# Ledger of designs, part 6: VH-VL binders against Laminin subunit gamma-3 (Lamc3)

Target 1, 177 residues: Laminin subunit gamma-3 (Lamc3), of Mus musculus (Mouse) (q9r0b6r508to684)
Amino acid sequence: HIRSDFRHGAGGWQIRSMGVSKRPLQWSQSGLLLGLRGGEELSAPKKFLGDQRLSYGQPVILTLQVPPGGSPPPIQLRLEGAGLALSLRPSSLPSPQDTRQPRRVQLQFLLQETSEEAESPLPTFHFQRLLSNLTALSIWTSGQGPGHSGQVLLCEVQLTSAWPQRELAPPASWVET

## First folded at step 26 (VH-VL)

Design j12 (from d02 with heavy chain Y110W)
Fold by ESMFold2, last read:
Structure j12 (fold): chain C 177 residues (1-177), chain A 125 residues (1-125), chain B 107 residues (1-107)
Amino acid sequence: as target 1 above (177 residues)
Amino acid sequence: EVQLVESGGGLVKPGGSLRLSCAASGFTFRNYWMSWVRQAPGKGLEWVGRIKSKTDGGTTDYAAPVQGRFTISRDDSKNTLYLQMNSLKTEDTAVYYCTTDYYNILEGYWYFDYWGQGTLVTVSS
Amino acid sequence: DVQMTQSPSSLSASVGDRVTITCRASQSISSYLSWYQQRPGKAPNLLIYKASSLESGVPSRFSGSGSGTDFTLTISTLQPEDFATYYCQQSYEYPWTFGQGTKVEIK
């Protein structure tokens, strides 16, 4: 699996704007601040890119920390690759809770056609083709973003891959070693 | 510069109603949770209630003495916070401050960051 | 609700004195405590957050300590502008609650 956990920095993540202006990320040892302004998105570093076909049908998992009584904002993933661009919605949303403490929640984005936001038709096998040469993976909010009092921390991003353990050596319990 | 300016205070008889306003500028008001805090003359500070941003559900919480009598609302298009006070009692006599209820997510704590200068409400026969 | 109790209610001190104010919570609030200064006729100002962290622009003679239920604000060398009332406030759980205040009077 490919992961950013932000323990040692922003991990190559960058804010990208639709306009000409660009601003630096705010970061702590617990994660990145998701305080995106209108037209901004948070772009993944190169380790998430390239040939990611083993992640087809698998989730991208965002681990967020929300303030006490706060909610995850509406979030979309944007993917670009092989000349295509797609936006994905989360597979499920955590239920809102009015907690007394900060809480961590996960959003999952299954990398498959059922997760797409738009209904516009694309070429057959477009999702797998996009993943064969992924050139961008971005976090985009469809609304106003989390704001200052509703600030949300992005604690971890994980890109899941199929068959990660099938090439390991057989368990020692079935050999004499 | 961040500014919070309260208005609408005055003299009201017990059982009456009054609406306070807090005009906000210098920050993105719609993104903030906002609170009212009051201070009776010669007394300490008392939190009255809070309204969340719309993104966080827009819900309100109130201190027990005002529950059911006071209503906090906001108009994000006018950058204005309101406190509707009904069934006023002499115990409600105080200077009323609006504040930002700020969560520093990078350090993980809440506090009241910005304060207005207050508006006096006097409830007396 | 978490009740906050300050001691003393008032004190008199001279310029240059060390002043100590305490705040006790009715239950553990970890380090979710702030200190505010209110000068006569003015709105409160944040002084210390997270029990011990100094807000920007606050003089270094102010310090805070404590965790759990017992907290202390210290003014190491009292200055004329420190005549004010000081409040602790917990942000562990709603409703946010304040101590009753400590009035510092300069002799």
Scores: ipSAE 0.191, ipTM 0.589, lowest interface PAE 4.2, mean pLDDT 82
Fold by ESMFold2, fold request of step 27:
Structure j12 (fold): chain C 177 residues (1-177), chain A 125 residues (1-125), chain B 107 residues (1-107)
Amino acid sequence: as target 1 above (177 residues)
Amino acid sequence: EVQLVESGGGLVKPGGSLRLSCAASGFTFRNYWMSWVRQAPGKGLEWVGRIKSKTDGGTTDYAAPVQGRFTISRDDSKNTLYLQMNSLKTEDTAVYYCTTDYYNILEGYWYFDYWGQGTLVTVSS
Amino acid sequence: DVQMTQSPSSLSASVGDRVTITCRASQSISSYLSWYQQRPGKAPNLLIYKASSLESGVPSRFSGSGSGTDFTLTISTLQPEDFATYYCQQSYEYPWTFGQGTKVEIK
């Protein structure tokens, strides 16, 4: 797995904008501010990019801190690679039946065609082509810039691989003499 | 500088109605969740209810003693918060404060950041 | 609802004294606790948020500590302007609730 958890800083995440001024990313040890102005996205660092075909059909997982009374804003995951650009909706939605207390919630974006924002007749392999040379991974959200009540924090981003590595314990055997 | 000014308090008989206003200035009112907090004479503080910003859905929540009798509304074009109080009881006698119901996003905690000076509502025969 | 129990209800102290006020929640509220000061005839002012963080402009003689259910506000060197009533408030779960208050009187 490839992840950012923000315990030691903004993890190389940056605000991506078409504007002329670079706005500093607001951060604490609890996470990154998701309040973005129009035309802004949170852009992932290099470790999330490149050849990510082993993540096809697996989720990008966002962990959010939601305040009491609040809800996650609309969020899209935006991908660019191999001359393609795609926008994804969450493939799972949290169940906010009790929002009167603070909660950490997860949004999952399966890296497959069924997660695309618009219905598309594109062949299945277009997604894998994009993942063969991923050049951007960005988070977009609507309308909750700095200085607003009800904002949420991004606490962790994880990119999942199909064959995750695990520690292999050595066999406990030897010949007795 | 931030200012909140309540008005509309006064003397009213039990069962009556009263509408309070809170005029806001010095901050972007439409971005804030707003609350009413009351304090009966010689007593402590009691949260009454909250209205979210319209961006966050504009919904309201109320403390149990006032549920169904009080209604919070806002007019972002006038930077004004309202409290409509119906079916008033003598137990509703209090100074009513409007407050910003603020989330400190970088620390992840809620508190009441700014307060008005209050307006007195007296419910008496 | 989360009940907040504040102690003592009142106290008398001299200028220069160290004053300690406690607040207990009926369930864990993590660090979702604020302290307010209310001078006579005035609206409350925020002193402390997140249990221990000073609001901008608050003198460093004020400090807060605690997490979970037990919290403390301390005034290290009481000043004449600190005559007021102090309230704790939980912001873990709606409805927001306050302690009963602690009146600090300068003797």
Scores: ipSAE 0.303, ipTM 0.686, lowest interface PAE 4.1, mean pLDDT 82
Fold by ESMFold2, last read:
Structure j12 (fold): chain C 177 residues (1-177), chain A 125 residues (1-125), chain B 107 residues (1-107)
Amino acid sequence: as target 1 above (177 residues)
Amino acid sequence: EVQLVESGGGLVKPGGSLRLSCAASGFTFRNYWMSWVRQAPGKGLEWVGRIKSKTDGGTTDYAAPVQGRFTISRDDSKNTLYLQMNSLKTEDTAVYYCTTDYYNILEGYWYFDYWGQGTLVTVSS
Amino acid sequence: DVQMTQSPSSLSASVGDRVTITCRASQSISSYLSWYQQRPGKAPNLLIYKASSLESGVPSRFSGSGSGTDFTLTISTLQPEDFATYYCQQSYEYPWTFGQGTKVEIK
């Protein structure tokens, strides 16, 4: 429902390191270059933040473009909200394929405690409390740098919701639906 | 500064074996696909083979004339590319270059961006 | 496999001349073509990528054009350092293949 597709720019996404990042993003018509240095994260704009409780149990979907014959590096989705912070792993990892063309792949991050990287995942109530005031949503990746394996484009980010928009219904309050 | 330095060339009889090394520095070697390209004396350039990064599966591909006789390997801990050459023929006589098989994801194209200075292999009776 | 054919195999030219080298692919390769310069006794250096884009540090007297099957490298005003052999290389599909080369010699 909430989407960034990067066809016309960075869509408000910024590099974050210890706060506000000053380093500019590189991008093309196909997407953002997801080549982060150590200590950096790619931070989402305001439209992904705030009260996102309707997205509990739904995926955040990253559409990536990888080089021909390549695969995405390890990626984490990191969330902050209501004084809490956590990291999520993707539901599945694509396998390498030997293709002559760059290819698009999707990674899904289920917004649920079962997807956490933590030793002691949050209880459902606390996970939903985090989503009630989401203050950061960011992407981190390893294997950064030039070369085939250090390059991936972020083509699209989608945050899904349990309450899809109805054709004729007026928008309901997020907290009251 | 990026450097690729080949070594291990020399004179070998037909049917013999030789192992070439390529020492890499100045870049993140483990992220790169690497190729060998050869040039017979007075002739043009010929791609020999490629090895992918471990992240991308670590697989190899070879040109038809060397398939089954040459083996490319890498040691990411030593930043070194290898070419094991077996059952050598006189037509394998060439300067052997190691090179990065680079894909620029922003521009959407391939090329060989870094080259070593080469090492000469001579196969002669 | 994609075969690359360069013309001419060699040419003689004087400093200041305009030099044109052509490269033909055996099938369409879109714009997946690079040009390399190799001076005697040295490794090749990339000049042009994606048919027409100059590599960083390459003088603007070099230019490339073409798409599909027919490509051209042009040196607008030949300099003494430009006497070398030039190769085209396709990056459309493996195996990567090179043209046979064009040697540019002093007249």
Scores: ipSAE 0.370, ipTM 0.694, lowest interface PAE 2.5, mean pLDDT 83
Fold by OpenDDE, fold request of step 27:
Structure j12 (fold): chain C 177 residues (1-177), chain A 125 residues (1-125), chain B 107 residues (1-107)
Amino acid sequence: as target 1 above (177 residues)
Amino acid sequence: EVQLVESGGGLVKPGGSLRLSCAASGFTFRNYWMSWVRQAPGKGLEWVGRIKSKTDGGTTDYAAPVQGRFTISRDDSKNTLYLQMNSLKTEDTAVYYCTTDYYNILEGYWYFDYWGQGTLVTVSS
Amino acid sequence: DVQMTQSPSSLSASVGDRVTITCRASQSISSYLSWYQQRPGKAPNLLIYKASSLESGVPSRFSGSGSGTDFTLTISTLQPEDFATYYCQQSYEYPWTFGQGTKVEIK
């Protein structure tokens, strides 16, 4: 597994604000601030990139701290590689909560080419090609999320890896990477 | 620019009913928890109740004095917050404000973010 | 319910004066205390949150202190626009409650 737990820093993550208000990445021991007004792009560091075919079919798990009684904003996971791009939505959303204290919730993004959470399904071959040379992994927020504030703390990002399978063989040599 | 505009206030007799509206603009209304706060003439502020976003369940909470008589609702398609007031009492006379609620997750703190100008409700025989 | 008691209910001061307003909670509310300013005919405006944090855009002459049950709002140098009513408010637990207010009047 590849993991960022943000216990000791931002871990190389970078943020780009797309709204009116631009801001630097804000780190705390509790996590990275996400979901301020306006859309945001949070880019993963290099350790998440490269050949990630071992993560095919596995979940990318975001652990978020949400406000009391609140829900995380809409979040998409964007993958780029080998000249291809794909946006994923969470495979499941947490149920509404009615708590007085902030809670941590998990969003899972299955790394598969065709699913309900996939905005742009790709043929398997192309998706694996993308994973074989992942050049960007980004967390995207619209800045218009549900809940009390729309702000959350990103506490952890985990890219799940599995043992190599025959189906995860490198793409043909003619495929540009 | 964020704007909250209350309307529907007026004179009503005890036991009567009135529905207030709060028209929201300049922000994504559906994402926000909303509250009503009232202020009797020459008096202080009193929280009336709150409604969560639909995503967060859309549940409501009320202050004890209005529990069972007042109902908060929202129409996100119209960016409007409502306060249905039934069985009105003279002590319900007040300027009623709608407000957005905000939680600063970094500071772990709640506060009222934006306020309307208020609408006056007078309950008198 | 948490009762909030402000002191004084009203005070007279002159421009340039140092003004201090206190707020006491019936139980500990940690730092979940806000201060609001309300000018006549206007809605309240947030001044201070979390007992001592100054809201963006609020002049630095305003400051808040305290924790637990006793809190203080201070205006270091009163300005003409500061003549208003001030309210403390706890957000520690529902129902959220306000102090009865402190009216700062011109001497």
Scores: ipSAE 0.447, ipTM 0.793, lowest interface PAE 1.1, mean pLDDT 89

Design j15 (from d02 with heavy chain T59Y)
Fold by ESMFold2, fold request of step 27:
Order: C-alpha cells, then sequence, then structure tokens
Structure j15 (fold): chain C 177 residues (1-177), chain A 125 residues (1-125), chain B 107 residues (1-107)
C-alpha cells in the first residue's frame, strides 16, 4: 500500500488549478483542510502515480474527520493517464450516522470502470491502460469548510494494491527476517 | 531543529497579572496545536490549557483551576504562543512549559512531543 | 477528572537493573496513555505513546504495556542516563492528567 497520513506535513499534496496561481495548502497534524475554491483540485504526489496496475479492482481509501453537525461533502476522485481522463464516485455511501459528535469517516473509490461517473464508462482494457501510466490523481469536492468550527479534514489517503508492494516481516522466528 | 523558548516569568504579587511568551522555530508553527504545562517546584506536571491551530478552528481549552483567569493566544505571523495570567494565586507558582501537541485523528491518541525549557513564575507576597 | 496514580513514588536501582514503574487510572482509559522522562533540571521528553509504542529515537530498553486501568513502564537494563523522574499521562478525556511521578535514583 501507498499512503499519505500527513503526520509530518502535506505529504507532497498540492492545490492544482487552471492558472499558474498556487495557493498554499492548509494542513495541520489533524489533516489537510478540504476547503477548495472553484476550479481547484487537491493533487497527489508522485508516489501515487506511474504504473498502478496492481491497484486495479482495489480501493483508494480516503479517511475524513467530520466535525459535529457536519457531513462529508460530495467528493470525486479524478484520474488521468495514458491520454485518458475519468472521474470516480464513492463505491458506497456511509450509512446515516449521528452527526452531533465528531467522527471519522472512510470513503472508498474502487479503481474499476464500474465506479466511473460517466454514462459510458471505459472498457476494462482501457481502464487498466490508464492505470499503467497514471499521470494525475486528484480529489475534487463541491464543499468548502468555513473559517470556523465545522471544517472537514482529509486525514489519510491510501492506495490499495492486490499484492504487497512493500511489507515488513513480523518480528517472529517463523517468518522471513 | 525544533526549538521552543519561554520568557516572561518572574515574581508577582497575588492578584497580579503576568504574560508569558513562547517563541517557536524549526517547524511550521501555524499548523500545530500548542499547550502550556506547569510544574510547581518539586512537584509533578499539570496541564494548563491548549490552543488549536487556526486550521482546526483556533479553539482553546483550559484546566479548571485556571479557567476564566488564564488566556492562551497565538500570533502565527510571529511564531509565538502566549499565556496571559490574571488574578494570580500562590498556587500558580510553577515553571511553565510550552509544548507542541500531537493528535492522531485516526486513533485519538494525544501527547506532548516537543517541550520548551520552561520559565519560572513565582506568586508571593 | 481521571486520576493517575504511579507506584512507587521513588526507587533506588543500580546500572544494569531491571526497573518497573506502574501507573493506575481511576477509570478505564483503554490504551490512551503516554510515558515521559524528565532528567533533573530539564524539560520532560516523550518515551512511549499508545501505552506501548516507542517514540522515535527512544532506546529499545524502554517498553510499555497495559490497557484499561493498569499500565507498566519497564527499563530492561538500566543505564546511567536513565536516572530521572518518569510520568504517565492519560489522553482519554479532558483535562489531560499526569501521574505524580516516579523518581529513579542511583543506589
Amino acid sequence: as target 1 above (177 residues)
Amino acid sequence: EVQLVESGGGLVKPGGSLRLSCAASGFTFRNYWMSWVRQAPGKGLEWVGRIKSKTDGGYTDYAAPVQGRFTISRDDSKNTLYLQMNSLKTEDTAVYYCTTDYYNILEGYYYFDYWGQGTLVTVSS
Amino acid sequence: DVQMTQSPSSLSASVGDRVTITCRASQSISSYLSWYQQRPGKAPNLLIYKASSLESGVPSRFSGSGSGTDFTLTISTLQPEDFATYYCQQSYEYPWTFGQGTKVEIK
């Protein structure tokens, strides 16, 4: 798995827009602020890009902190690669929850044509070709947090792989060192 | 290197006021939650209060003994944390430390990872 | 408030000894406990978080265990730099509270 947990910074994530204007990304030890202006997206660093075919059929998992009285905003995961572009919607919506207290929410975006936000999704072959040379992975949302309590934070992004890309052996005598 | 330097401690009479400062460097101050923790001479540690980053709403929380008398503020343009202490009592005599706070939002763990050297506040007649 | 009680309040030990310090919470705090070391005349520094996880750069001779109400800090082979006061701290609910401290002295 490839992940950003924002423990020590914005993890190489940047705001992307049509112009050359780069606003500083607002982050804290609690996460990245999901307060984007129109025309802006939150763009992933290079470690999420390149050949990601092992993630086909696996989720990208976003972990959000939702304040009391708030809800996760509408979010799309946008991918570009191999001359193709597409948007994904969440695989399933969270169940109705008590929103009167702070909570953590996970959104999953299955990297599969069935998750595309399009009338005619790409065929499997072309979706996998996109993943073979992923050139952009970005997060778009229609909601912006106010400058007051009630802001939604992006706490973690994880790109899941069918095979361990890097795995430490457990400290035990029966497994590899 | 992360560095926190407290200043403004001294001798003050009961009922008086004092303002402490904590100068920060070596990290992006505006993104951090910060606390004050005090230690009476020869005694243990006591959490005084915390201020969140502006990104997280800038809210403050205080321990009951200081609620209404102490005010924590921050100036992100100067990388400085403040503690305004009013209506001081002899039991407020302590070394005051500033800290950076770590909060793991996914699991809820919370601890104080970087500490300043402390500044002594003495409240006596 | 969650009361944290450490035992013993002080102890004497020699370099090389195994030292065990306990911390008891007045209510269950799950694993929301940290341990700090304070050398004489210095500010505290974090040793253990999440009851058992070592902070980066902390020697492996330090270990933490426990969950619920009872927690233990162990120093497996005491070194000269380990003579200090140790504090536990709960992060289960506000206000965050510390134990009264355990002083580890040279025998």
Scores: ipSAE 0.006, ipTM 0.495, lowest interface PAE 11.8, mean pLDDT 80
Fold by OpenDDE, fold request of step 27:
Structure j15 (fold): chain C 177 residues (1-177), chain A 125 residues (1-125), chain B 107 residues (1-107)
Amino acid sequence: as target 1 above (177 residues)
Amino acid sequence: EVQLVESGGGLVKPGGSLRLSCAASGFTFRNYWMSWVRQAPGKGLEWVGRIKSKTDGGYTDYAAPVQGRFTISRDDSKNTLYLQMNSLKTEDTAVYYCTTDYYNILEGYYYFDYWGQGTLVTVSS
Amino acid sequence: DVQMTQSPSSLSASVGDRVTITCRASQSISSYLSWYQQRPGKAPNLLIYKASSLESGVPSRFSGSGSGTDFTLTISTLQPEDFATYYCQQSYEYPWTFGQGTKVEIK
């Protein structure tokens, strides 16, 4: 697994605000601040990039701290590589809870090309090609912020890796090899 | 520009009912927690209750004096917050303000950042 | 419930004066204290949050200090538009509670 736990800093993550108001990345012991108005792009450091084919079919897990009774904002995971790009949505969303204290929730993004969570589906071959040369991994917030403030703290990012498989399923007949 | 406009206030007899409305504009209403705060004539401010966003479950909290009598609701399609007041008492007489709630996640604190101009509710025989 | 007590309940001052208002909580509320200004016939406006953080757009002549149980709002140089009633509010625990208010009147 490749992990950022933000215990000792931002760990090379960089943020870009897409709104009118720009801000620097804000780190705390509780995590990185996300969800400000205007939308944001949080870019992963190099350790998440390169050949990530071992993560095919595995989840990228974001651990978020949400306000009391709050929910995470809409978040997308964007992958770029080999001249291709793909946006993923969470496989599931946490249920609302009437809590009085902040809580941590997890969003999982399955690294698969054919899913309702995939905004831009790719043929398997192309998705594998993308993962083989991942040049960018980024977390995107819309900046429309549901809930109390729409802000959350990113506490951890985990890219799950699996052992290499000797045999892979053949690509669909429509996939060019 | 954020605007909150309360309406529905008026004179009502004890035991009566009244529904207040708060029309919101200038921001994405559906994303915000909203509160009602009231102020008796010549007196201070008193928190009445709060409603969370629908995304956050739409849960409500109420101050003890109004618990069981008042109901807060919202219609996000109309950008409107409501306060249904039943079994009204003379001590409910006040200007009622709707407010937006804000939570700073870094520091863990709340405050009311935007207020309407209020609507007067008078409960009298 | 946390009781908030302001002092004084009212004061008279002149333009240019330094004004200090105190707010005391019945128990420690850390820094979860906000200050609001309410001009006559108007709705309250947020001035200070987290005891000492100035809300955007609020003049720098306003400042807040304190932690625990004792808090202070200071207006360094009173302006004509500052004649109003000021309220402290704790957000430490439900229910949220306000001080009784401090009316700043013209001398």
Scores: ipSAE 0.473, ipTM 0.806, lowest interface PAE 1.1, mean pLDDT 90
Fold by ESMFold2, fold request of step 27:
Structure j15 (fold): chain C 177 residues (1-177), chain A 125 residues (1-125), chain B 107 residues (1-107)
Amino acid sequence: as target 1 above (177 residues)
Amino acid sequence: EVQLVESGGGLVKPGGSLRLSCAASGFTFRNYWMSWVRQAPGKGLEWVGRIKSKTDGGYTDYAAPVQGRFTISRDDSKNTLYLQMNSLKTEDTAVYYCTTDYYNILEGYYYFDYWGQGTLVTVSS
Amino acid sequence: DVQMTQSPSSLSASVGDRVTITCRASQSISSYLSWYQQRPGKAPNLLIYKASSLESGVPSRFSGSGSGTDFTLTISTLQPEDFATYYCQQSYEYPWTFGQGTKVEIK
């Protein structure tokens, strides 16, 4: 698995914008602040990019810290690669819970066509081609600017890879004849 | 410079109603959750209730003594917070402050960082 | 609701004294605790957030400590401007609640 937990800095994450000068990320050892302006995205570092085909059908997991009384904002995961671009919605949301206390919430974005926010999602072949040369992985949030009371902290980003779970079994009996 | 100015306090009889206003300036009011805090004469501080920003749904929450009698609202176009107080009791006599509910999740803290100077509400027969 | 209990309710002290005020929560609030100073006739002002962090412009003679249920505010060398009422406030769980206050008076 590939992770950013921000214990030693912003982990190479940057603000990606359409035309204005870069502004500094706000972060702590607990994570990145998700107070993005319109037209801004939070862009992942190189370790999340490149050939990520082993992550097809696996989730990208965002761990968020939500203040008392708050809730996660709408979030999209945006991918670019192999000349293709798409956006993903959360594949499932956690069960409703009382938000009167601070809490952590996980959002999952399955890396497959069924998670796309498009009317006509890419076919599996094209989605996997995108993952073969991933050039951008970005997080977009709805219009939460700096100085927002209900701001949410991005505490961890994990890109899940499929791992071999098969063990070599003893030789089958038909081999011993 | 951040400024919060309360108005609308005065003398009212038990069972009456009163509407307080809080005019805000010097910050992006629409992004803040706002609270009312009161202080009875010679007594300590008591949180009354909070309204979220419109972006966060505009929901309100109240302390038990005022639940069902007080209503907090906001007008982001006028940068104004309101407190509608109905069915007033003598126990509601207090100076009422409007405050900002600031939460800096980066530092893991939450506090009332800006306060008005208050407006006095007296409920007596 | 989280109940906040301050002690003492009042104390008398001289300029230069070390003063300690305690605040106890009825349940764990981690470090979601703030301290406020209220001078007579004035609105409260923030001194300490996150149990131990000084707000900008607050003199270094103020310090806070504690986590969980037990918290302290300490004034290492009391100054004339420090005669005021001090409140703790928890921000872990709505509704926000304050301690009853501690009045620091001139001896």
Scores: ipSAE 0.201, ipTM 0.649, lowest interface PAE 4.9, mean pLDDT 82
Fold by ESMFold2, fold request of step 27:
Structure j15 (fold): chain C 177 residues (1-177), chain A 125 residues (1-125), chain B 107 residues (1-107)
Amino acid sequence: as target 1 above (177 residues)
Amino acid sequence: EVQLVESGGGLVKPGGSLRLSCAASGFTFRNYWMSWVRQAPGKGLEWVGRIKSKTDGGYTDYAAPVQGRFTISRDDSKNTLYLQMNSLKTEDTAVYYCTTDYYNILEGYYYFDYWGQGTLVTVSS
Amino acid sequence: DVQMTQSPSSLSASVGDRVTITCRASQSISSYLSWYQQRPGKAPNLLIYKASSLESGVPSRFSGSGSGTDFTLTISTLQPEDFATYYCQQSYEYPWTFGQGTKVEIK
């Protein structure tokens, strides 16, 4: 797994915006403040990029901290690579923890075609081609104004990878023609 | 180097009040969650309460025995954590430690990584 | 509340001995357990988090194991500086609670 744990800093994450100077990312021990302005995204550092084909069919997991009574804003995971761009919606949301703590929320983004936000006329296997040379991984929110997401923290980002497993030989060999 | 120094302990009668301070240095105080943990003489450790960073909402939580009597606050401009203790009881007699808290929300583990040396509060007539 | 029970409450041991301290939770707490060392007259310090993960700067003679309700702290070769009181702490369910402590004394 590739992880950003924001205990000791922003972990190389940056605000990405069109045509403007870099705005400082607000950080705390518990994570990065989700207070994005229009046209801004949180952009992942290089360790999440490059050849990520082993993550195909695996989740990207975002851990958020929401205040009591709050909810996470709508979030998209945006990927660029191999000349392609895709947006993903969350695949699942785990159950909340004890109510006497800040509400812990995980959003999972399964890295496969079923998670794509919009219909696309892209070629077959476009997702796997994108992952062969991932050049950007970004987080975008579509909630109303920075105020709704300004008290929600991004606490961790995890990119999951699969390992190949050797198959056990069956008692009888398969014959193919 | 992380340093936490408690002060303000002393002798007080039951029903009285005290305010403890914890002076912090060697880290970016405004970004950290902080707790108070106490230890009665010759006894074990008891979590008292916590305050989150202002970025995380500044919320406080308290253990049941002190709820409504103790108030945790922070002054990020002075790098100082406070514990206001009201309506003190003899069972509040303890060494009071301030701590930095770590909480990894994905894995759910929570612990107290840096501790001050403590300040003694004695509640007796 | 989750009650944490340590055993033994105290023990006597010699330098070089293998020491084992147990901590039992009143309900399953998965692996949400930490161990602290408190030398006489000093503040506690963290040894182990997540039941088995060694905190930075802690000697490798310390190890932790267990999950669910039963947890163990082991000191493989007791050193003079290890004579202290040890506490477990659960972080599964608020309020956070500590065990009663185990005092390790010189025989």
Scores: ipSAE 0.000, ipTM 0.462, lowest interface PAE 13.5, mean pLDDT 79

